# VH-VL binders against Cytochrome c-554 (cycF): the designs that were tried, part 30

Target 1, 133 residues: Cytochrome c-554 (cycF), of Cereibacter sphaeroides (q3j2p2)
Amino acid sequence: QDARQIERMIEGRHGLMTLMAHELGKLGGMAKEETPYDAEVAGKAASNLSALASVISPELFPKGSAVGEAEDSEALPAIWEKPDDFAQKISGMEEAAAKMQAAAGTDLASLQGAMRDLGAACGSCHETYRQKD
Short names: E, the ipSAE of ESMFold2; O, the ipSAE of OpenDDE; V2, 0.75 times the mean of E and O plus 0.25 times the DockQ between their complexes.

## First folded at step 17 (VH-VL; framework fv_bermekimab)

Design e5 (from j1 with heavy chain I102L; at its last look DockQ between E and O 0.07; V2 from the best seeds 0.00; counts 0 for: pae E 13.8 > 2, placed apart)
Fold by OpenDDE, look of step 17:
Structure e5 (fold): chain C 133 residues (1-133), chain A 124 residues (1-124), chain B 107 residues (1-107)
Amino acid sequence: as target 1 above (133 residues)
Amino acid sequence: QVQLVESGGGVVQPGRSLRLSCTASGFTFSRYTMHWVRQAPGKGLEWVAVIWYDGSKKYYAESVKGRFTISRDNSKNILFLQMDSLRLEDTAVYYCATGDYLWGTYRTYYFDYWGQGTLVTFSS
Amino acid sequence: DIQMTQSPSSVSASVGDRVTITCRASQGISSYLAWYQQKPGKAPKLLIYAASNLETGVPSRFSGSGSGSDFTLTISSLQPEDFATYYCQQYYSFPLTFGGGTKVEHK
């Protein structure tokens, strides 16, 4: 891909993560009991999060979009060194998001439980493949 | 891929001390609360202790308070249980288990991963 | 402390049977209840969390229900690999406590 296409993918995945964080914020607030639990809001947020998670794919991470290769990239070279592992972690995120979608609108305990896997999925990928601040 | 391996169990005399270890791999150890759970031979499960991600909080079962100390070394991915003033009733298989992820406020104190356990018994 | 009373202590059943295990908390614990399966010589395995949510990889024949103080684990059609001891566990508050266990045995 050309430089412009790479830039678009970087912007795209950043935007995706931003939107995911927005939905996660709603769920997290309830899970931490900072905001009252609302099953409807939780369900909707989880649904949105699951949909967004499904957009994560290797296509958003083209070769040449690593840290040091492109501006504003936080993607570590390891992504392209271990494509199978990276794909597995994407799948793990999708599964965790699906679990949240199934659980969020049930009750607070269910939402909190699903948050464990969700957090783990996010952390697992970011720890290995995202540049640390 | 998650693996917990307990060690340090054995035969001890009452009043003695023993240190159990749990070596973790396959996950980000430092982001999880960790627990010890024990099981006397032929008996049920008993929660023993929990330690927060960074060791900032610890809770114990009443039966072991003042005698047992839970600790962790996140740089080595190891969980510890220092058992002092051991009693016959402490006879059990001791399991380490994973707890909550990053946010202890979620109240998710159930155990999704367990080690194989290490046996602590007493000499007659 | 919250006491968990599990019943029955044992149950004899055959393959294909519906098995129901009950757990009662001494006080309300909302849905902060987990179920575990343990086979001889093995560590417990998480089956259900938050009273009704199946852990990943757990067969759909397992189900959990209840809230407050009364909870139920159900195996809709018992399979050979399901003969084991089952435990409930509350995580509403510390100290964490388990039920006494229910051994599901061959009839």
Scores: ipSAE 0.822, ipTM 0.921, lowest interface PAE 0.5, mean pLDDT 95
Fold by ESMFold2, look of step 17:
Structure e5 (fold): chain C 133 residues (1-133), chain A 124 residues (1-124), chain B 107 residues (1-107)
Amino acid sequence: as target 1 above (133 residues)
Amino acid sequence: QVQLVESGGGVVQPGRSLRLSCTASGFTFSRYTMHWVRQAPGKGLEWVAVIWYDGSKKYYAESVKGRFTISRDNSKNILFLQMDSLRLEDTAVYYCATGDYLWGTYRTYYFDYWGQGTLVTFSS
Amino acid sequence: DIQMTQSPSSVSASVGDRVTITCRASQGISSYLAWYQQKPGKAPKLLIYAASNLETGVPSRFSGSGSGSDFTLTISSLQPEDFATYYCQQYYSFPLTFGGGTKVEHK
């Protein structure tokens, strides 16, 4: 992979994570009761999140795209040192997103229940595989 | 760097009141849900109370419910624990604690930031 | 309330030993489990969150495993600075609860 291709993958995964954070923000705001629960908004946010999670794949994290190896990368070398754990974390995020998709439009309690797993899955991956500020 | 500093501990008499403070710096305090956790000398950790980032929700351990009040002043970056009707069993080091605000989403309730603790004991 | 049963209460070990500490929840908590290290006179320090995720800056000799009700903290090769007390904590539901602690002490 050449430097231009690495840069495109980094920009692509940043955009993917930004969009996921946007949808998570809507769900999180309702779960924390910072915004009123709205079943239609929650259902759509969860559906979008599930779709975004489904495109997370190892090809978005090519070798040579770690922090310190490529400009603007925040991906820690641990991704490539613990590939089985990273894949398990991605699978966990997909499973949590699917659970949220099934729960979010039902009621606030269902959304809150699913948010615990989703928050843990997102935090679990980021704390291990993303450089902290 | 994130820093949490407790104060207000000391030697008290049973049945009296005491107010603990936790001063926060190095992060946007008003975005963090805050907790109190205590540890009796030579004993394990016990969660005491939580207050939401905006003060809108509070929860207490059964052992302190009705006697302790958690509060916060987001303009001063201070967390409080008002401790009324103190009992001998409340003897402990009291920590304020909070978690990482990584994604700005639903918060998980594990603690990667702790204060140094402030000791509450009784005269005898 | 969810009770966290931690074992053993203490373990005597030498530098270089593998140390294993277990934590059992009184009901399923998925992976909402954290591990802390505490040295005398100091605040607890987060080691592991979500059962298996190493906190940043924690040495790789620490690892966590488990899901549901049974969890394990492992120190693969004990170092002098690892003599301390270790606690598990569930964050599945309020009230948040800790295990009773495991003191790892010099043999």
Scores: ipSAE 0.000, ipTM 0.535, lowest interface PAE 13.8, mean pLDDT 83
ESMFold2 (binder alone), look of step 17: mean pLDDT 92; pTM 0.943

Design e6 (from j1 with heavy chain Y106W; at its last look DockQ between E and O 0.53; V2 from the best seeds 0.00; counts 0 for: pae E 4.0 > 2)
Fold by OpenDDE, look of step 17:
Structure e6 (fold): chain C 133 residues (1-133), chain A 124 residues (1-124), chain B 107 residues (1-107)
Amino acid sequence: as target 1 above (133 residues)
Amino acid sequence: QVQLVESGGGVVQPGRSLRLSCTASGFTFSRYTMHWVRQAPGKGLEWVAVIWYDGSKKYYAESVKGRFTISRDNSKNILFLQMDSLRLEDTAVYYCATGDYIWGTWRTYYFDYWGQGTLVTFSS
Amino acid sequence: DIQMTQSPSSVSASVGDRVTITCRASQGISSYLAWYQQKPGKAPKLLIYAASNLETGVPSRFSGSGSGSDFTLTISSLQPEDFATYYCQQYYSFPLTFGGGTKVEHK
């Protein structure tokens, strides 16, 4: 891909993560009991999050878009060194998001349980493949 | 891929001490609360202790308070249970298990991963 | 402490049977209840969390219901691999406590 395409993918994945964080924030607030639990809001947020998670793919991470290779990238070279592991973690995230979608609108305990796995999925990928601050 | 392996169990005399270890792999150890759960032979499960992600908080079952100490070494991915003043009623298989993931402070104190357990018994 | 009373202590059943296990908490625990399966010589396996949510990989024949103080684990159609001991566990507050267990045996 050319430089412009790479930049678009970087912007795309950043935007995706931003939107995911937005939905996650709603769920997290309820999970931490900082905001009252609302099943409808939780369900909607979880649905949005699941949809967004499904957009995550290796396509968003083209070769040449690693830290040091492209501007504004936070993607570590390990992504392209371990493509199978990276794909697995994407799948794990999708599964965790689906789990949240199934649980969020049930009750607070269910939301909290699903948040446990969701957090683990996010962390698992970011710890390995995202540049640390 | 998650693996917990307990060790350190064995035969001990009453009043003696024993140190159990649980070696963790396949996950970010430092991001999880860790628990010990024990099971006397032919009996049910009993929660023993929990330790927070960074070791900042510890809770114990009343039956082991003042005698057992839970600790962890996140640099080595090891959970410990120091058992002092051991009693016959402490006879059990001791399991280490994962707690909740570090996101916030909410109730997710159930155990999704367990070790194979290590047996602590007493000599006659 | 929250006491968990599990019943029955044992149940004899055949393959294909519907099996129901009950767990009662001494006080309200909302939905902070987990169910485990344990086979001889093995560590417990998480089946259900938050009273009604199946853990990943758990067959759909398992289900959990209830909130507050009364909870139920149901196996809709018992399979050969389901003969085991089952435990409920509250995680509403410390100390964490388990039910006494229910052994599902061959009839």
Scores: ipSAE 0.773, ipTM 0.910, lowest interface PAE 0.5, mean pLDDT 94
Fold by ESMFold2, look of step 17:
Parts: structure tokens; sequence; C-alpha cells
Structure e6 (fold): chain C 133 residues (1-133), chain A 124 residues (1-124), chain B 107 residues (1-107)
């Protein structure tokens, strides 16, 4: 793969993850009761998160874009060694985001319940496929 | 796989104390708020105590307040319950319990994971 | 303290029956309610959280409903493995409290 293409995909997936973290932060702040629960804000954040999860695709992870192969990459080689498991983790993230979308605007209890599953899905993927600090 | 294992149960005589332990594995223990729940033989469930993931807050059921102390050692993944001034009413199976992931102090205090329990019997 | 009142205390039922268990809170608890199943000699198992959300791996014949003070657990078609005791639990505020339990027994 062309080095420019790899750099573009790495930048793209970093941006995607940053936007997802932004929306997750709004939901997390409400779940912790650090910010007031607002059904409209929660619903919008969940909708945005679901949309962002849906655009995660293999083209964002081209061969040659692993940690140690490209600058600024945090992606572990396991992504390409275990493609079925990586796809399953992405599907799990999409499923958890959809459940949050259904729950976030209902009430705080529902949002808090869905945060558990969403946090687990995000952590599960990162534990296997992102280089740890 | 998440595992919680209680130990330290037994028969206790008047004037004696007992310390229960719960050893945790398969998850990042220091991120989980932990609870003790008990069940007297043939009876329902009674929540006993909670300790925050970082140990910063503890709450107790009124029936045990002043007699029991919950604590944790996050470096060893162990939850404790120190039981002083035991009474007949404290006879129960004691479970440690937690949720899948609880970060912070928000209201998600229901229990995905339970140990299999350790029996405490008060003998007069 | 929030008292949780379950009814009935026991149900005699056959495989295939629809079983309904109710739980009433002594004050409003929004949707901060969980349901557990417990079999003899075992720890409780979470079925439902946030009043109506099914825990992963729990069969879809289990459902929960309600908000505020009145809650229902329904088993749409009882299976042999569903004979057990069921508990509700509020997590709106400390102290956390459980209902008294409902034993579902084979006729």
Amino acid sequence: as target 1 above (133 residues)
Amino acid sequence: QVQLVESGGGVVQPGRSLRLSCTASGFTFSRYTMHWVRQAPGKGLEWVAVIWYDGSKKYYAESVKGRFTISRDNSKNILFLQMDSLRLEDTAVYYCATGDYIWGTWRTYYFDYWGQGTLVTFSS
Amino acid sequence: DIQMTQSPSSVSASVGDRVTITCRASQGISSYLAWYQQKPGKAPKLLIYAASNLETGVPSRFSGSGSGSDFTLTISSLQPEDFATYYCQQYYSFPLTFGGGTKVEHK
C-alpha cells in the first residue's frame, strides 16, 4: 500500500475515534451525574455515536498501518492475524451503540445500564487491537 | 472469565470475630465497586455493605453498622468483611458481588457477578 | 429505606404456563430495578436491569416492565429450568433492598 494512503487512513481512524470519545464523554458525564441528565442531549450523542461506529471499516486499517510499521499508529498486528475476531468486536461495538441509542433518551437509569455494555465493548476491542500505554 | 471466591466462613462463638475475604480475578478489580450480600438459610437476600472502586466511600446496612467493616486491597484484588460483635441474626451465606463494569459513583448497583458464598454460623 | 414488596410469595405452575411476578416499591424508584433468578445452592443470576433490559444470555421468554413503583417480571412460556426463586432489587438509593422473593414451583 502507498505510504500516503496509509497515513491518510491512520489520520482518518484517529479522527473517528476522537469524535466517538467526544460523544461518549457526554454520555459518561450524565451517567456519573457530573452533568445533568438531558434526554435530548443524550439521544443526540447516542445517535452520533451509533453513526460513527457504523463507519468503522477494513479500509481504515490497511496492511502496513500497524504499530511499528507506520508513524503514529497504535493498531496491533492482531487486526490482520484475527480478522474474524476483529470483525466480531466491531459488530459488538455497533450493537452496544445501538442499544445506547435506544436507551439514552428514555431515562437516566436506562442510559447508565447501556453505558456498562458500551464501555465493555470499547474496552474489549482496545485490549486486543490497540497498543497499551 | 470473571471469578469471585469467598473464604473465611465458619462457626463463630459469642465474643469472637470473623474476617471474610473475596478474591477476584478476570477483570480490573480496582475499577469495580464491590458489595457484600447475605442470605440467611431459607430466607431472602439482604444487602450488607458497599465499598467504592477506590475505597473512598463505604456504606452499611443498619443491621450491621458499627459492627462490620468493609475494606479492599486493590494491589491483591481482595475484598474484605471484618465481622465483630456477631449475633444470631448474622448467620447466613455471605456473597461478594459486583457489576460487569462500574466506573464512578452513578446508580448501576446491580450484580452481574456473584461468588458462590461462604457460610457464617453464629453458635450460642 | 425503600421497601420492596413481591407478590405472590409462591407460584405453582406447569411447563408452558405464563408466569407473572410483581414487585412494588414503597416510593418511586424510576427504572432502577433489577430481577434475579436463584436456584438452590447457587448464587443469584441477573436476568433484567433498568426494569426492562434483558441481560446477555438470558432467554427472550423473560421480560420486565414498569417504572416508578410497580414492576412486573413475566415468563411467557415456563420451561423446566425456570423453576427457581425470583427476587427484585432496587438500586435507586442506599441501602440497596431486595424483595422477599417468589418461588416458582412445579405443580
Scores: ipSAE 0.298, ipTM 0.753, lowest interface PAE 4.0, mean pLDDT 88
ESMFold2 (binder alone), look of step 17: mean pLDDT 91; pTM 0.938

## First folded at step 18 (VH-VL; framework fv_bermekimab)

Design f1 (from j1 with light chain L54R; at its last look DockQ between E and O 0.78; V2 from the best seeds 0.00; counts 0 for: pae E 2.1 > 2)
Fold by ESMFold2, look of step 18:
Structure f1 (fold): chain C 133 residues (1-133), chain A 124 residues (1-124), chain B 107 residues (1-107)
Amino acid sequence: as target 1 above (133 residues)
Amino acid sequence: QVQLVESGGGVVQPGRSLRLSCTASGFTFSRYTMHWVRQAPGKGLEWVAVIWYDGSKKYYAESVKGRFTISRDNSKNILFLQMDSLRLEDTAVYYCATGDYIWGTYRTYYFDYWGQGTLVTFSS
Amino acid sequence: DIQMTQSPSSVSASVGDRVTITCRASQGISSYLAWYQQKPGKAPKLLIYAASNRETGVPSRFSGSGSGSDFTLTISSLQPEDFATYYCQQYYSFPLTFGGGTKVEHK
């Protein structure tokens, strides 16, 4: 694996996570009633989040890109040790994002309901496959 | 797989105490707000109490306020209900239930996970 | 306290029938309404949250509708496994409250 290519994949998946956090922040602010609910803003944020989740794929996690193998990586070796479980957790995140996409534009109660599943899905994956700070 | 298992039910004398436990597994217990819900034999469901994921807030149904205490031990993944001054009206199957992840600790108080329940009854 | 009035208390139905259950809140609760199914000796099972959102794994023959104070659970074509008691629950405010239940029985 080319060291520069591994660095680019790590940078790319970090950017992907940052954009997902940006969209999630808009939804979270509305769910907590820290910002006013707006169906159009919520729907767009959920659509963007779903699109970003769908881009998560094995090519973003090449061999040699684990923590301790590459600079700035936080990806635990378990990703490559348990590939079927990692794939299932990614599918769970995609499902949670799709539920948010279906719910976010309906009303605040529906948005709040879908935030629960997103929180659980994100926590489940990070707990197993990302190095803790 | 998510599991909630209640224990500590049984037959008691009126005015006595019982402590119910709910052991959680298959999920990150410390991220979930927990509830007790009860059902008298042949009757409907009645919400009893809630405790926040970190134990910071607790609320009770009026029928149990001052007699029941909800608590949790996040290091052991156990939810408790201490039931003091028990009355015949407290006869029920007691369920632990959850569905409110830390991110959604607001108006998402419905229950997608339930235990199988533990029965509390009184001696004749 | 928000009182939840569920109707009817019992329904006698056959496999294939369309079954409709209603739930009324004593005040407006927006869409903060859940539906549960319970079989004898078992814990309740969540069917619908936020008035109309099906929980994962719940068949599409179950649908919920309503907002404000009037809500409906519909089973479009009753299956043998659907004979059970159904409860609505508001989660607009504490204390959380349930409807009295609707028992769906085989004719």
Scores: ipSAE 0.508, ipTM 0.822, lowest interface PAE 2.1, mean pLDDT 89
Fold by OpenDDE, look of step 18:
Structure f1 (fold): chain C 133 residues (1-133), chain A 124 residues (1-124), chain B 107 residues (1-107)
Amino acid sequence: as target 1 above (133 residues)
Amino acid sequence: QVQLVESGGGVVQPGRSLRLSCTASGFTFSRYTMHWVRQAPGKGLEWVAVIWYDGSKKYYAESVKGRFTISRDNSKNILFLQMDSLRLEDTAVYYCATGDYIWGTYRTYYFDYWGQGTLVTFSS
Amino acid sequence: DIQMTQSPSSVSASVGDRVTITCRASQGISSYLAWYQQKPGKAPKLLIYAASNRETGVPSRFSGSGSGSDFTLTISSLQPEDFATYYCQQYYSFPLTFGGGTKVEHK
């Protein structure tokens, strides 16, 4: 892929993560009991998050889009060194998001339980494949 | 492939000390609260202690408070239980188990992964 | 401390039977209740969290219900591999506490 295409994918995955963070923020606020639990809001946020998570794919991480290879990239070379593990992490994220979608609108305890797995999925991927500050 | 492996159990005399270890692998150990749960032979489950992911908080069951100390070494992925002033009623299989993922405020204090357990018994 | 009263302590059943286990908390715990399965010589296995949510990989024949102080674990159609001891556990507040357990045995 050419430089322009790579930049487009980087922008795409950054936008995706931003939108995911937005929905996660709603769920997280309720899970931490910083905001009152609202089943409808939680359900909608979880639905959005699940849809967004399903868009994560290796396609968003083309070769040449690693840190040091392209501007504004935080993607570590390990992504392309361990493609199977990376794919598994993506699947794990999708499953955690689906679990949240099923749980968020039930009650606070269910939302919190799903958040446990969701946070783990996010952290597991980022710890291995995202550049640290 | 989360794995927890307890060790350090054995036969001990009353009043003595014993240190249990739990070696963790297959997950980011430092991001999880960790628990000890024990089970006397033929009896039910009893929660023993919890330690926060960074060791900043610890809680104990009343039955072991003042005698047991939970700790962890995140650099080595090891959970510990220092058991002092051991009593016959401490006879049990001791399990280590995972807790919540850095979300102490989420109140998700249930146990999704367990070790195989290590037995602590007393000599006659 | 929150006391968890589990009943019955044991139940004899056959394959295909519907099995119901009850857990009562001494005070309201909302939905902060988990269920575990334990087989002889093995560590407990998480079945249900938040009173009604099945853990990943848990068969659909297992279901949890209840909120507040009364909870139920139901096995809709008992299978050979389901003969075991089951425990409830509250995680509403510390100290964490378990029910006394229910042993599901062959009739």
Scores: ipSAE 0.823, ipTM 0.921, lowest interface PAE 0.5, mean pLDDT 95
ESMFold2 (binder alone), look of step 18: mean pLDDT 92; pTM 0.943

Design f2 (from j1 with light chain T56R; at its last look DockQ between E and O 0.50; V2 from the best seeds 0.00; counts 0 for: pae E 3.3 > 2)
Fold by OpenDDE, look of step 18:
Structure f2 (fold): chain C 133 residues (1-133), chain A 124 residues (1-124), chain B 107 residues (1-107)
Amino acid sequence: as target 1 above (133 residues)
Amino acid sequence: QVQLVESGGGVVQPGRSLRLSCTASGFTFSRYTMHWVRQAPGKGLEWVAVIWYDGSKKYYAESVKGRFTISRDNSKNILFLQMDSLRLEDTAVYYCATGDYIWGTYRTYYFDYWGQGTLVTFSS
Amino acid sequence: DIQMTQSPSSVSASVGDRVTITCRASQGISSYLAWYQQKPGKAPKLLIYAASNLERGVPSRFSGSGSGSDFTLTISSLQPEDFATYYCQQYYSFPLTFGGGTKVEHK
């Protein structure tokens, strides 16, 4: 892939993560009881999050898009050194998002339970494959 | 593949001390609250203690408060339970278990992963 | 402290039977209730959290219902591997507390 294509993928995955964070923020606020629980809002946010999570794929992480290789990349070389583990982390995230979709509109306790796994999935991937600040 | 392995159990005399350990692997230990739960032979489950992911908070069952101390070493992925002034009623299998993921405010204090347990008994 | 009263303490059943276990909290705990299965010589296994959410890998014949103070665990069709002791646990507030357990035995 050429430099332009790599830049597009980096921009794409950054946008994806931004949108995911937006939906997660709604769910997180309710889970932390900072905002009142709303089943409809939670359900919609979870649905959006699940859809977004399903877009995460190795395709968004082409070779040559690692930190130090491309501008604005926070992707660590480990992504390409351990492709199977990376794929498993993606699957784990998708599963956690699906769980949230099933739980968010039920009640607060269910949302919180799903958030537990969702946070773990996010953290598990980022800890290994995202550059630390 | 989360794994929790308890150790340190054995036969002890009343009034003595014992230190249990729980070695964790397969997950980011430092991001989880950890619990001890015990079970007397042929009896039910009893929650013992919890420690926050960074050790900033600890809670104990009234039955062990003042005698037991929960702690952790995140650099080594180890959970501890220091048991002082042991009593016969402390006889039990002691399990370590995972709690919530850095979200103390989420009130998700149930246990999804457990160790095999370590037995603490007393000499006659 | 929140007391959890579990009933019955034991139940005799056959394969294929519908089994129902009840757990009552001494005060309202919303849906902050978990169910566990424990087999002899083994650690407990989480079945249900938040009163009605099935844990990953748990067969669909298990279900939980209830909110407030009254909760129910149901096994729609008991299988040979389901003979075990079951516990409820509230996590509404500390100290965390368990029910007394229900032993599901062979009839």
Scores: ipSAE 0.824, ipTM 0.922, lowest interface PAE 0.5, mean pLDDT 95
Fold by ESMFold2, look of step 18:
Structure f2 (fold): chain C 133 residues (1-133), chain A 124 residues (1-124), chain B 107 residues (1-107)
Amino acid sequence: as target 1 above (133 residues)
Amino acid sequence: QVQLVESGGGVVQPGRSLRLSCTASGFTFSRYTMHWVRQAPGKGLEWVAVIWYDGSKKYYAESVKGRFTISRDNSKNILFLQMDSLRLEDTAVYYCATGDYIWGTYRTYYFDYWGQGTLVTFSS
Amino acid sequence: DIQMTQSPSSVSASVGDRVTITCRASQGISSYLAWYQQKPGKAPKLLIYAASNLERGVPSRFSGSGSGSDFTLTISSLQPEDFATYYCQQYYSFPLTFGGGTKVEHK
């Protein structure tokens, strides 16, 4: 694969993760009671997060884009060694995001309840497929 | 996998003290807010105490306030309950419990992980 | 302190029955309510959190409803493994408090 195309794909998936972190930050701030609960803001953040999660796909992880193969990559080779497990983790994130979308706009208790599964899904994927320092 | 194991239960003499321990494994203990919950023989569940993930806050049921002290050692993954001035009413199975995970600083004070329990009995 | 009143204290039921258990809080607790199942000699098992959210791995025949002060746990079609004691628990404020329990018994 062309080195420039790999670089653009890494940039694209980094941007996707940054936007997901932005939406998750709003939900997390409300869950910790650091910012006031707002049902409309929570519902919109959860909807955006669900949409962003649905864009995660193998197409964003071309061969040659692993850490150590491409500059600025944090993606571990395990993504390409265990494609079924990677797909399962992505599905888990989509399911947790959908659960949050159903709960976030209802009340704070429901938002807080859905954060447990969402946090676990995000952590599970990163533990296996993202480089740690 | 998450595992919680209580120990230190036994037969208690009037006015004496007992220290319960709960050892934790399979998770990052220092991110979990921990609780003690007890159940007298043939009776319902009673929440006893909570300690925040970092030890910064503690709350107690009125029935044990001033007599029990909850504490933790995050370097050893151990939760403690120091039980002083014991009474007949303190006879129960004592469980350590948690349900707070990665987001342990907000209202998720329900319990999806429980230990096996340790029995504290009173004898006269 | 928030008192949690469960009713009934016991239910005699058969496999296949719909079982309904209610829990009333002495003040509004929003949706900060959990339900547990406990079998003899075992620790409680979480069924429902946030009043209506099913814990992962819990069968879909269990459901929870309510907000504010009145809450319901429903078992849509009782199974042999569902004979147990059920507890509600509020987590709106400390001290955390449980209901008195409802024993679901084989008829």
Scores: ipSAE 0.345, ipTM 0.756, lowest interface PAE 3.3, mean pLDDT 87
ESMFold2 (binder alone), look of step 18: mean pLDDT 91; pTM 0.940

